# Designs tried in a protein design chat: VHH binders against Profilin-1 (pfn-1). Part 5

Target 1, 132 residues: Profilin-1 (pfn-1), of Caenorhabditis elegans (q9xw16)
Amino acid sequence: MSGWNAYIDTMTAAAPSIKRCAIVGAADGSVWARTEADNVFKASEEELKTFVALFNDVTQVPAKGADIEGVHYVVPRTEESLIFGKKENTGFFAVKTKSAVLIAVYEGPNEVAAQVRKAVESMQTYLNNAGY
Below, E stands for the ipSAE of ESMFold2; O stands for the ipSAE of OpenDDE; V2 stands for 0.75 times the mean of E and O plus 0.25 times the DockQ between their complexes.

## First folded at step 3 (VHH)

Design b13 (from o1 with S56Y; framework vhh_4orz_3; at its last look DockQ between E and O 0.70; V2 from the best seeds 0.00; counts 0 for: pae E 4.9 > 2)
Fold by ESMFold2-Fast, scan of step 3:
Structure b13 (fold): chain B 132 residues (1-132), chain A 123 residues (1-123)
Amino acid sequence: as target 1 above (132 residues)
Amino acid sequence: EVQLVESGGGLVQAGGSLRLFCAASGFTFSDYAMAWLRQAPGKRREWVALITSGGYTDYADSVKDRFTISRDNAKNTVSLQMNSLKPEDTAIYFCAAGYPPPLPPSSTEYDYWGQGTQVTVSS
């Protein structure tokens, strides 16, 4: 959806270390918007459906990790509406709102991760306030 | 088929109050963010206030604490209560609808627009 692309642009402007990101439906993992072209978010619809279902019980996720774009991430811990993972120099943050899941994949050290988390959580707050 | 119709504008003295109404039809009102924007003679269209489908409100700094936006989903209406009006509030006020909500909230890029209602504040 073209209107949702402004949300992707806002997150990537706030945290330029985001390599790829997407906004997907919380119920089904359907893509509302994602980064494109050289920064295309590659996750399949089936993978995203599986991924958003992890938010049904985040306490189970650290034991098995999470898959995004065919890459298996170690998930060290979770919070009620937050799943984050690490694999070497890459990582992701995923947050759930009422109707959406925001996923941001980044590359870089822990300082970069903090900026990405802040951007994703700010957008989560905005979407929850907007009724999404 | 989509319509936004503003009402409640008029002439008022500085320090006075007006309440603007916007009646919406032809779309699923409850899903849309609703906003008020204004345009003074010779100026660009300026965002004034936003209310989202979830009830979040935001205001331009120039009107904060003086204006209040509200919505009634059962009646498909959005309203703007304007208090402590100043001559610089003189403008045509437009009702607008957007889905998703524009980002940033101060964006003027809305999907649907009303024809506007004139507000004149005399000194």
Scores: ipSAE 0.090, ipTM 0.460, lowest interface PAE 4.1, mean pLDDT 88
Fold by ESMFold2, look of step 5:
Structure b13 (fold): chain B 132 residues (1-132), chain A 123 residues (1-123)
Amino acid sequence: as target 1 above (132 residues)
Amino acid sequence: EVQLVESGGGLVQAGGSLRLFCAASGFTFSDYAMAWLRQAPGKRREWVALITSGGYTDYADSVKDRFTISRDNAKNTVSLQMNSLKPEDTAIYFCAAGYPPPLPPSSTEYDYWGQGTQVTVSS
């Protein structure tokens, strides 16, 4: 929905190293909002279905890695509602809320990764509190 | 037709209390976040309080601990209990509805707005 675009804008403003991000439905990977225009988040519906299903058992993800936007990431760690993926100088954080998965793809060093994680987790907390 | 109709405004002495009500119709009330905003003469509209469909509440710092927002999904109403009123609380108070829930302190990301009710707090 159009109102979800404000959430995309808030995350990208909070952590400028986020190059692309999306909010997708936790059950089916349907796109609620994503970065558009010059920084289109390019994952397919089928890829997103597979991606959100990783949260059904995050403990299995480090062994397999994760794919987003046609890119395969090593997953060095997960937490109950968080997947961190890394490839070269790029990475992603994905967090699950009650109804959604927030995905942020970023570039940069470790200091940047912490900032990105904080931005998505703050939004995760707000959405969970709001009933999403 | 969507309507949000505010009531309960008026003139009150500083230190007093008022309760505002907003009656909603024409949309699925229980799906929407509801908010109160206010606009003082010559000032920008500012967010006051929010209550989401999930029951989460949040308040502007200037009204925290004095104002309480609540909703009744069976009656499609939202209310604002305002205690310990100050002259600085003088404003037109607007009821608003948003989906998905607006991010505080948003004053512009609401889908529906009431006409407003005047609250005047005298010394």
Scores: ipSAE 0.114, ipTM 0.530, lowest interface PAE 4.9, mean pLDDT 89
Fold by OpenDDE, look of step 5:
Structure b13 (fold): chain B 132 residues (1-132), chain A 123 residues (1-123)
Amino acid sequence: as target 1 above (132 residues)
Amino acid sequence: EVQLVESGGGLVQAGGSLRLFCAASGFTFSDYAMAWLRQAPGKRREWVALITSGGYTDYADSVKDRFTISRDNAKNTVSLQMNSLKPEDTAIYFCAAGYPPPLPPSSTEYDYWGQGTQVTVSS
């Protein structure tokens, strides 16, 4: 699964505000790839299992928020395959494909969020088209 | 024991057609993206075509509308239909397998490779 690192690199290159990123299995939250070194994505297995399960019913997520890397984010709204959250000058975008969930944690003003969303949604589109 | 075995190469006149086949074994074929790449004498190996496990296809600009890649998961085979062949298509053609799909699609990084089959297009 080392080849998934190329996907991580592509997303982080497309949006410099992304601090940490991960690709995980949609079914069980297993980590396929993650940022490492100085920007290690640190979500636990239990967190990720819980997180990917949020996509089973995204309508309930705004009421309870979402936890990533031990941080609780407010979720203003959701879409069928998109969950995004905010906390002060940080946030995340998570998109679901057929088999995976892509998670990008970013830091910066609201203006950078659009670029982060675009990066993860572009990858989502690519993977969906590819059947993953 | 992973194996990719190409067949179908040969000599053909310009404007002619060939169909390459690749038989795969030793891995879960249906999970892998399959590709054809080629290497001409004195040139670097270049990507030609890709087909993912989901059936998505992509092609190098130089072969678009002339080549067609397809796969048969029941038989663990991938094929390359080459029409309107040109002398510049002359190369050793390699079958390759990769998981996940390569990124970008034009990547030459794959997990498994065949030994290649020679395709020669004469003027």
Scores: ipSAE 0.509, ipTM 0.776, lowest interface PAE 1.0, mean pLDDT 95
OpenDDE, second read of step 4: ipSAE 0.482; ipTM 0.762
ESMFold2 (binder alone), look of step 5: mean pLDDT 87; pTM 0.876

Design b14 (from o1 with S56R; framework vhh_4orz_3)
Fold by ESMFold2-Fast, scan of step 3:
Structure b14 (fold): chain B 132 residues (1-132), chain A 123 residues (1-123)
Amino acid sequence: as target 1 above (132 residues)
Amino acid sequence: EVQLVESGGGLVQAGGSLRLFCAASGFTFSDYAMAWLRQAPGKRREWVALITSGGRTDYADSVKDRFTISRDNAKNTVSLQMNSLKPEDTAIYFCAAGYPPPLPPSSTEYDYWGQGTQVTVSS
């Protein structure tokens, strides 16, 4: 847990518009690390278990959207290992690796979203190359 | 009980080679990144090499092209082949395990550590 905190810190430093994020187990949604204190990531255990299961068939997600921290997001489209959504000025990017799902919630316009996506995808690549 | 046990250290002349071994037990070895760090007298520990659970390797600039890290998941062993040794390589060498690997790899925040093995390189 403590070691995964450095990964959270790296993502948030790369994209300061990330308000909250977490690294969770791909199989069960168990939290490995998350932002804390003023930026605490608040998703419940049941919600995370449901969320990571979306990666079993991402093609179904745009029809129903996704829930993170009790907020329902519209998911306009998905890619094989990427789910992203928008709600007003808030959005998220979630990527799956071999063993993990990285979730980053941000606030801001599309230019900010691009920076957040890049940070999350860079970490996805790093973890996949590390065997996670 | 988690254990990391180093072996293969010793005295060698400059230009020589040594191979260090680390035997791991008490955890799921294949899930962990394995690393070697070293500590010279009066200095802080410095990172030398890392091998991830997926087999990707990384090296400190000071040892690049001279040292090779490898792992054998069937034997729960990580090894460090040290070639073209220099007097400045003299240190106690520690095996360490991290899940995940520390970021950056030069961080000393590994989960498990061995007791270390002495390497002395004479001029």
Scores: ipSAE 0.018, ipTM 0.354, lowest interface PAE 5.1, mean pLDDT 88

Design b15 (from o1 with T52R; framework vhh_4orz_3)
Fold by OpenDDE, second read of step 4:
Structure b15 (fold): chain B 132 residues (1-132), chain A 123 residues (1-123)
Amino acid sequence: as target 1 above (132 residues)
Amino acid sequence: EVQLVESGGGLVQAGGSLRLFCAASGFTFSDYAMAWLRQAPGKRREWVALIRSGGSTDYADSVKDRFTISRDNAKNTVSLQMNSLKPEDTAIYFCAAGYPPPLPPSSTEYDYWGQGTQVTVSS
């Protein structure tokens, strides 16, 4: 019915350091697509609902951090449509589109973060242009 | 049981307006993208408008600036305000629901469908 899984594949292909990722509804955190099988994205619906709500006031997120898949991440800073977190050699990038939130969880040294960010922001731009 | 019931169709003169309604039941309405599609005689079903669960909207080029789709999650309804109607807008209009939102927006594939309501625009 929908090609949302293709966008998951596109992001993971663009940044090999991405371990898990998901596309969720910005309004309610409902899962539209996610990595599966050995790399299943494990965030619960309740957790995602809370997470996407962080974008309502991103300025407060650095003070409290963010939780994804039961893991607490430090959030150094935020942008209007971007939340990124770090935990040891892992992290996440989350970007908000018109109607969705893209979440990518990655593993690796700091040097891989730039590629992960580029992957999710590229998808963000594409989806925004597509009306999503 | 899932049910989508359209209403508001009818006969109208060119340049006139109609407002279509669709009442939904049997599923979590607020999670679903809702759409209107139409099928004219002898033509394939075509996408008209889409409203996602978050409220974002898209329209076919042929109806942009003339049609407006909206939803009321408290009432489980979706509506289509049709202004400046043209004879070429004549068709059976269908309400449809899909989860996740259809991709591309112009997709004609949905999970649930209404039976349709006739809209006739006379010249």
Scores: ipSAE 0.330, ipTM 0.697, lowest interface PAE 1.7, mean pLDDT 94
Fold by ESMFold2-Fast, scan of step 3:
Structure b15 (fold): chain B 132 residues (1-132), chain A 123 residues (1-123)
Amino acid sequence: as target 1 above (132 residues)
Amino acid sequence: EVQLVESGGGLVQAGGSLRLFCAASGFTFSDYAMAWLRQAPGKRREWVALIRSGGSTDYADSVKDRFTISRDNAKNTVSLQMNSLKPEDTAIYFCAAGYPPPLPPSSTEYDYWGQGTQVTVSS
């Protein structure tokens, strides 16, 4: 789509356990880029709009959980710009930058989760430093 | 509609300095990463320096510590300060704009390009 596809490729190369991911606008949840082909990220525009709004007050999220791709995740806790959740053997990390929200869905044990978090937070830092 | 216009090129002696300017119009300048690339005779374009909308910069190893890229969002300009110039810096220098910024920074894939300005460094 856009040049943002290179950012998706960079994240998935850094953490191969990422099954699907997307970069969306922080204001509206509009998709800038997402994984394609067999790993297409399937969240609807309505769901993404709702999801990015969670960053307006992350303290409310653990009580309700979060929905991504029609799957309800338990959110055990949040940090100022980080929401993460678990559902059985799958999970996600979502981080907010100045203009974007990065969402990565992964599958695997806690060791895998740590690598995914590192990849997403690394890209968050890069984008914030780039002005996004 | 979109225009990038370079200026400041010229002839300079080895060890000297030049400052290049690029005036941009027709797009939301502050959102774009701005870059300088160069093309020596008989060579492909090579990336020189990048400045992102947030102000972070990257430089090619060949120009690191000698060149400085900067931007002025109020004037829609990007500049390249070139110090300690060498004959191998002789090239046409191009201003380029990209959104999002290319990844890796050394990429030569940009959305908009200027026509270039000649820099000649004599020995």
Scores: ipSAE 0.231, ipTM 0.572, lowest interface PAE 3.3, mean pLDDT 90

Design b16 (from o1 with L50R; framework vhh_4orz_3)
Fold by OpenDDE, second read of step 4:
Structure b16 (fold): chain B 132 residues (1-132), chain A 123 residues (1-123)
Amino acid sequence: as target 1 above (132 residues)
Amino acid sequence: EVQLVESGGGLVQAGGSLRLFCAASGFTFSDYAMAWLRQAPGKRREWVARITSGGSTDYADSVKDRFTISRDNAKNTVSLQMNSLKPEDTAIYFCAAGYPPPLPPSSTEYDYWGQGTQVTVSS
């Protein structure tokens, strides 16, 4: 599934504030692609399994937050296919497609968040249209 | 053994046409997106066109409306019809297969590659 790496590259190119990124299976949290080398996405399989399950009931996520890569994020709100969190000058955006969850962890001031969201939502739309 | 074998390349005058073919074997062809990429001398390999397993097509801006990619799942082939060729189209053209389909235009990562076929367009 080398093609998934291209999607990682596209998202990271679209939003330079993205530090780490992953594409995982929506059903089980299996990693399909992730950033590597100096920016390795480090979430465990167990953690990802728990994370993707949050999309089964997003309404409860703001009350408890979300954990990614061992870091706890405050989740201000959720949408049906979107979970985003914040911690100090960092955050994440996670979007769900038909079969995948796209996760982007970013670092920077609040104004960079819009670009990160746009990047992952654009990919979400593309993958959904492609049947993934 | 996976094989991608290109054919149809050659020398053509500017404004002319060529049709490239790629014959695939050794994998479930119908599950893969197929693409053409090219590499000119001294330049990086660039994506040209892609066709998904479902038949959706995408093209680089430089070849849009001139090139047409198509596939025949019954024959395990992918084709590239190149019309209105320009000297800048001169390159080695590679057939590639990937699963799942990469997102253009930055898609240069595929699972399988052909050996390439030379296309030369003279002015």
Scores: ipSAE 0.021, ipTM 0.301, lowest interface PAE 6.0, mean pLDDT 91
Fold by ESMFold2-Fast, scan of step 3:
Structure b16 (fold): chain B 132 residues (1-132), chain A 123 residues (1-123)
Amino acid sequence: as target 1 above (132 residues)
Amino acid sequence: EVQLVESGGGLVQAGGSLRLFCAASGFTFSDYAMAWLRQAPGKRREWVARITSGGSTDYADSVKDRFTISRDNAKNTVSLQMNSLKPEDTAIYFCAAGYPPPLPPSSTEYDYWGQGTQVTVSS
């Protein structure tokens, strides 16, 4: 899956505060690429299947929150094709494209969160324009 | 089973135009990014132009505003319209396919390649 790894590398280079990230299939949560080694993205197949299904109706997510890597995040609100959450100094941004969901977990204050969001949304735009 | 077949190459005078075609078979064409790369004698392959499955296009600085890449998903073809040709454009032109699209767009790492078609531009 080295082709999709270049996309992971591009996002982490654009926002070094990303601790772990993955690109998964929007239909089933199957992993196309993820960070490895010291920063391996650890979500199970079952968790990812549940997570991508949240995009079927993002308006329901703030009432329930979201689980990533066994960590429950408070989701304060959602935007179309965007779910984000926070737990103390850790957070995530997840965006849906036509065929994929991009998930980035980061640590840091709101300034750092803005950089991560920009990196993830830039890649979302790129993949949508590429037909993915 | 995968095939990319280029056509449309030939000899042309400087300032002239050529249109290259690439016919693809054996894979789901609409899912792949398509590209044109070229190789002059004694040099490495260099990227020229790319079009994604969604229709987004990118061009090398040396050909920007002179070349136009397009695709027809119904016919499984990609085309390169080359205008204002220069002697420096003389090369073998290759059609290539990649999934996912190579990143950056200027990458030469494509999955499938054609055999190439010769373009010669005389002064």
Scores: ipSAE 0.260, ipTM 0.594, lowest interface PAE 3.0, mean pLDDT 90

Design b17 (from o1 with L50Y; framework vhh_4orz_3)
Fold by ESMFold2-Fast, scan of step 3:
Structure b17 (fold): chain B 132 residues (1-132), chain A 123 residues (1-123)
Amino acid sequence: as target 1 above (132 residues)
Amino acid sequence: EVQLVESGGGLVQAGGSLRLFCAASGFTFSDYAMAWLRQAPGKRREWVAYITSGGSTDYADSVKDRFTISRDNAKNTVSLQMNSLKPEDTAIYFCAAGYPPPLPPSSTEYDYWGQGTQVTVSS
């Protein structure tokens, strides 16, 4: 596969506990690529625009949480380019690069969360190094 | 119209050097990853080197430490400096552009391709 879909495939291969994943534009939340079929990432354009705007001031996010795919997640803390959340046995990691936001929704215990974070941060580093 | 035009190929003796150039037009060059791939007689096309929009480079093991890829965004050019050439480097060399960069970088799935330039290394 060509285009941004190859990046989705790489992340999901590195962390099989990723249930749904997307790469969106950092400026507007436009979808560049997302998981499809049985694992379709369901966030609306309006929700993604709101979500990527959270990276303008991540310090406000823990007080309010974050919404992805119509699901409200508790955000325990944030880092400059990282927002992550938890709800029951599901969670997400979202990281910002120069031009993109990578979002991975996973299901499973804390052991799989660590592997999902590693996959997303590795891709963040790769894209930043590539100028994206 | 998108165009990639290679130049700088030729005949050189083993141990010699050549510099290839690729002039790009018709797309936003600075956004694209640029690559060089080659095809030897009777073989499949293989990736040689790439440079990202941000200037990061990567090379095939067979050319590492001998070849250097660089780009000039003001002139819409990418170049490949080839040192310590060997007979097995004989091939048609192609310039290619991709956005996003193909993953892995060694992929042959680029969006735009040049016509190629012949490099022949004699022993």
Scores: ipSAE 0.023, ipTM 0.380, lowest interface PAE 5.2, mean pLDDT 88

Design b18 (from o1 with D58Y; framework vhh_4orz_3; at its last look DockQ between E and O 0.66; V2 from the best seeds 0.00; counts 0 for: pae E 7.2 > 2)
Fold by OpenDDE, second read of step 4:
Structure b18 (fold): chain B 132 residues (1-132), chain A 123 residues (1-123)
Amino acid sequence: as target 1 above (132 residues)
Amino acid sequence: EVQLVESGGGLVQAGGSLRLFCAASGFTFSDYAMAWLRQAPGKRREWVALITSGGSTYYADSVKDRFTISRDNAKNTVSLQMNSLKPEDTAIYFCAAGYPPPLPPSSTEYDYWGQGTQVTVSS
């Protein structure tokens, strides 16, 4: 089992509203780890390649939204290394590190979003400090 | 072939210092987090210190402010400076390498291990 699974487990443990998540290469969208079993992260390689490329110009993302796992999300705003989307009672947070993009898809009311964001940003900080 | 070789262990009096070295080969050293762990007689192996590829350092509470971990990517080495040694620091010290960085930092799961070097601190 990949050591990156520990990161997946840590994020999902930190935010129970996270249903699926993945760690992918920032350069090409290659999957390093993802949730599996009952909560399989289902984004294709092609989709992930397109998604990670959004970070090349995050300012354009709110205008067009973002697609994950075949689902289109509205993106209210972006930050330099953060893209978050919403769809009804679901959403996602994606953060970029030096080498990776962390994606967490969550389900729940708006109140759960803060915890999900905290979980992925905490991991972002850890990885950045680690040089990844 | 992956190889981690520890050196620098020995006998020292309480309050003394030792510097351990670990020479790595057979893998891309700069990509790996490096750690020191130790195992005392009759005890479980415990994490001591971690240095990530990015240079971040983490220490067990028992060794904070006494031990310093460092790495030299040009030489493929990791070091552990041990100051103010105590009898309870007596153990076999192991060098270990892991990718990705361990999570949590105190994890004892690593990809590669050295054979260990004995450190004995007398009272």
Scores: ipSAE 0.555, ipTM 0.802, lowest interface PAE 0.9, mean pLDDT 95
Fold by ESMFold2-Fast, scan of step 3:
Structure b18 (fold): chain B 132 residues (1-132), chain A 123 residues (1-123)
Amino acid sequence: as target 1 above (132 residues)
Amino acid sequence: EVQLVESGGGLVQAGGSLRLFCAASGFTFSDYAMAWLRQAPGKRREWVALITSGGSTYYADSVKDRFTISRDNAKNTVSLQMNSLKPEDTAIYFCAAGYPPPLPPSSTEYDYWGQGTQVTVSS
């Protein structure tokens, strides 16, 4: 078990509507920590490598959307270090730090999305301040 | 081989100052968060201060504004400047290294530990 598991626990405690989440390497998409068991984050190594590469030019993402766990999400817009998407009653937020990408998949209405975004951005700030 | 070696401990009168040093070897120092923890006689180990690889610093409420943690990545050292010392600061002080950066910053769980250096503050 890695020390990154504390990060997963902190995000899910801050936003209980997060169904699955992971912390992956920004350079290669390697999984550092993820939710497990009934809430296991299922993205393949190849899919994550493709996903983290989207942060090289986020302006291209709204035209193509993004794939997470084999699910295609519509991405309405992006910010420099933020990609988010929606598909029916599910959605995700992904933020990039210097060394990591944090991905949270949630289910629920727009009020839930705001809570998830806050949790992920709070963690992004902590990691950036830590030099990650 | 990983080593953390503390120095700078000693006896000082209340109101005095001490500077502790920790020399690290055997790992990529710049990637690790570095911390100081202390253990007073008959008590559990408590966290004192943390400096992350990015240079952010965190302090326990009991030492805030009196202690300053700093690091020198070129020399693989971390130091703790201790000012306005109180008898309650008497403890063995340990240097510790952790990766990833601890969350919360006050975590007492680290990958590598030094042997400790004694600090005694007389009243």
Scores: ipSAE 0.165, ipTM 0.535, lowest interface PAE 3.5, mean pLDDT 90
Fold by ESMFold2, look of step 5:
Structure b18 (fold): chain B 132 residues (1-132), chain A 123 residues (1-123)
Amino acid sequence: as target 1 above (132 residues)
Amino acid sequence: EVQLVESGGGLVQAGGSLRLFCAASGFTFSDYAMAWLRQAPGKRREWVALITSGGSTYYADSVKDRFTISRDNAKNTVSLQMNSLKPEDTAIYFCAAGYPPPLPPSSTEYDYWGQGTQVTVSS
């Protein structure tokens, strides 16, 4: 788990507006790493199992939204391996790799969202190229 | 039980070549990143090369263009072809496996380790 914490640090350093972040197993939502201490990512493994299953058919997600950390988000768009959620002045980006789902929860306006997306997609690309 | 068994070490003259092999068992080999690390006398263990489960390769600057890592998922083996060997390449070489892959590639944190094989390069 400690080796995966460096990936959390890389994403949060690239996009400081990320408030909470996690890397979870794509098959079962098991937590490989998450932000800890003063900004703990607080989602149960049962909630995460439901969340990662959204990637089984991303085209149906905009109609129903998504829940993470007990918060319901509107999902204005999805892409083949990406779910974007919004609620008020917060949002999340989630991306799927071969083995994992990367989740970043952020706060801020549209230019912040673009930075968060870039940070998460850069890590997605790295992990996919590495076989994860 | 997980096993990583290195072979192919030995004594070689400077400028020569050597090929190391690592046979793996007891885990799903194709899911793991595989690496070679080395420990020279009196030094800390250092990373040499990494090959991901997807086949991407990474090398320490000191061995780049001289060493080649490869894997065979059908045979559960990883190899290190070492060319243009120098006396400073003298070390015990370890095979290692990690899931997930280390970030950065230079990390020395791995889940499974072999016992090591000695490589000695005479001047």
Scores: ipSAE 0.015, ipTM 0.280, lowest interface PAE 7.2, mean pLDDT 86
ESMFold2 (binder alone), look of step 5: mean pLDDT 86; pTM 0.873
OpenDDE, look of step 5: ipSAE 0.219; ipTM 0.602

Design b19 (from o1 with L50A D58S; framework vhh_4orz_3)
Fold by ESMFold2-Fast, scan of step 3:
Structure b19 (fold): chain B 132 residues (1-132), chain A 123 residues (1-123)
Amino acid sequence: as target 1 above (132 residues)
Amino acid sequence: EVQLVESGGGLVQAGGSLRLFCAASGFTFSDYAMAWLRQAPGKRREWVAAITSGGSTSYADSVKDRFTISRDNAKNTVSLQMNSLKPEDTAIYFCAAGYPPPLPPSSTEYDYWGQGTQVTVSS
């Protein structure tokens, strides 16, 4: 993998409740980096292509939900360039930058969700400022 | 073939100025973050400055307000303007390119490197 692995490592260090995550291209869902081994992010390229297309109109997402790693999540609402969902004790946050989509799947009670959101939004800001 | 070729180094008196240039070829320059790093005698490579594909700049504390990094995508060049030079700035200066930019930008994990240009600042 490329130097994008350092970005994955930074997010998972900032929010240890992240179980799996990936950085993908905003235009096509191509994987730039993902967690590996015991924490492998399992989404197919076809699923990711469908997922990143949701950012073309985030207001439609709550009505239909979102699929990540073959799991259907209920999306209660969206914000700007942010999609998030919950399924019992599992959830995700996905944010769009100029060129990328950051996806983090976490497990844990509600209090860990805020830490995960902060980690992905911090990275979103960093990448946007870097021109990505 | 990817190449980064530095120029503009030399000997200068403390308080003087130098401008370093780096000419890039063999890759899509506009997509890459560009950086300058330096290596002083007996020390590890130290990050000095970086500029992203979007033009955002960052600097090491030791050079902030004295050095300015800039890029020209039409000419595939990155430059480092060095003002108020100090003997502590004596080092070999390297041009580097990364895609993605290393995290943090002060990392030495860039993809492509030039051979370096010597800068010597006398007291």
Scores: ipSAE 0.021, ipTM 0.354, lowest interface PAE 5.3, mean pLDDT 87

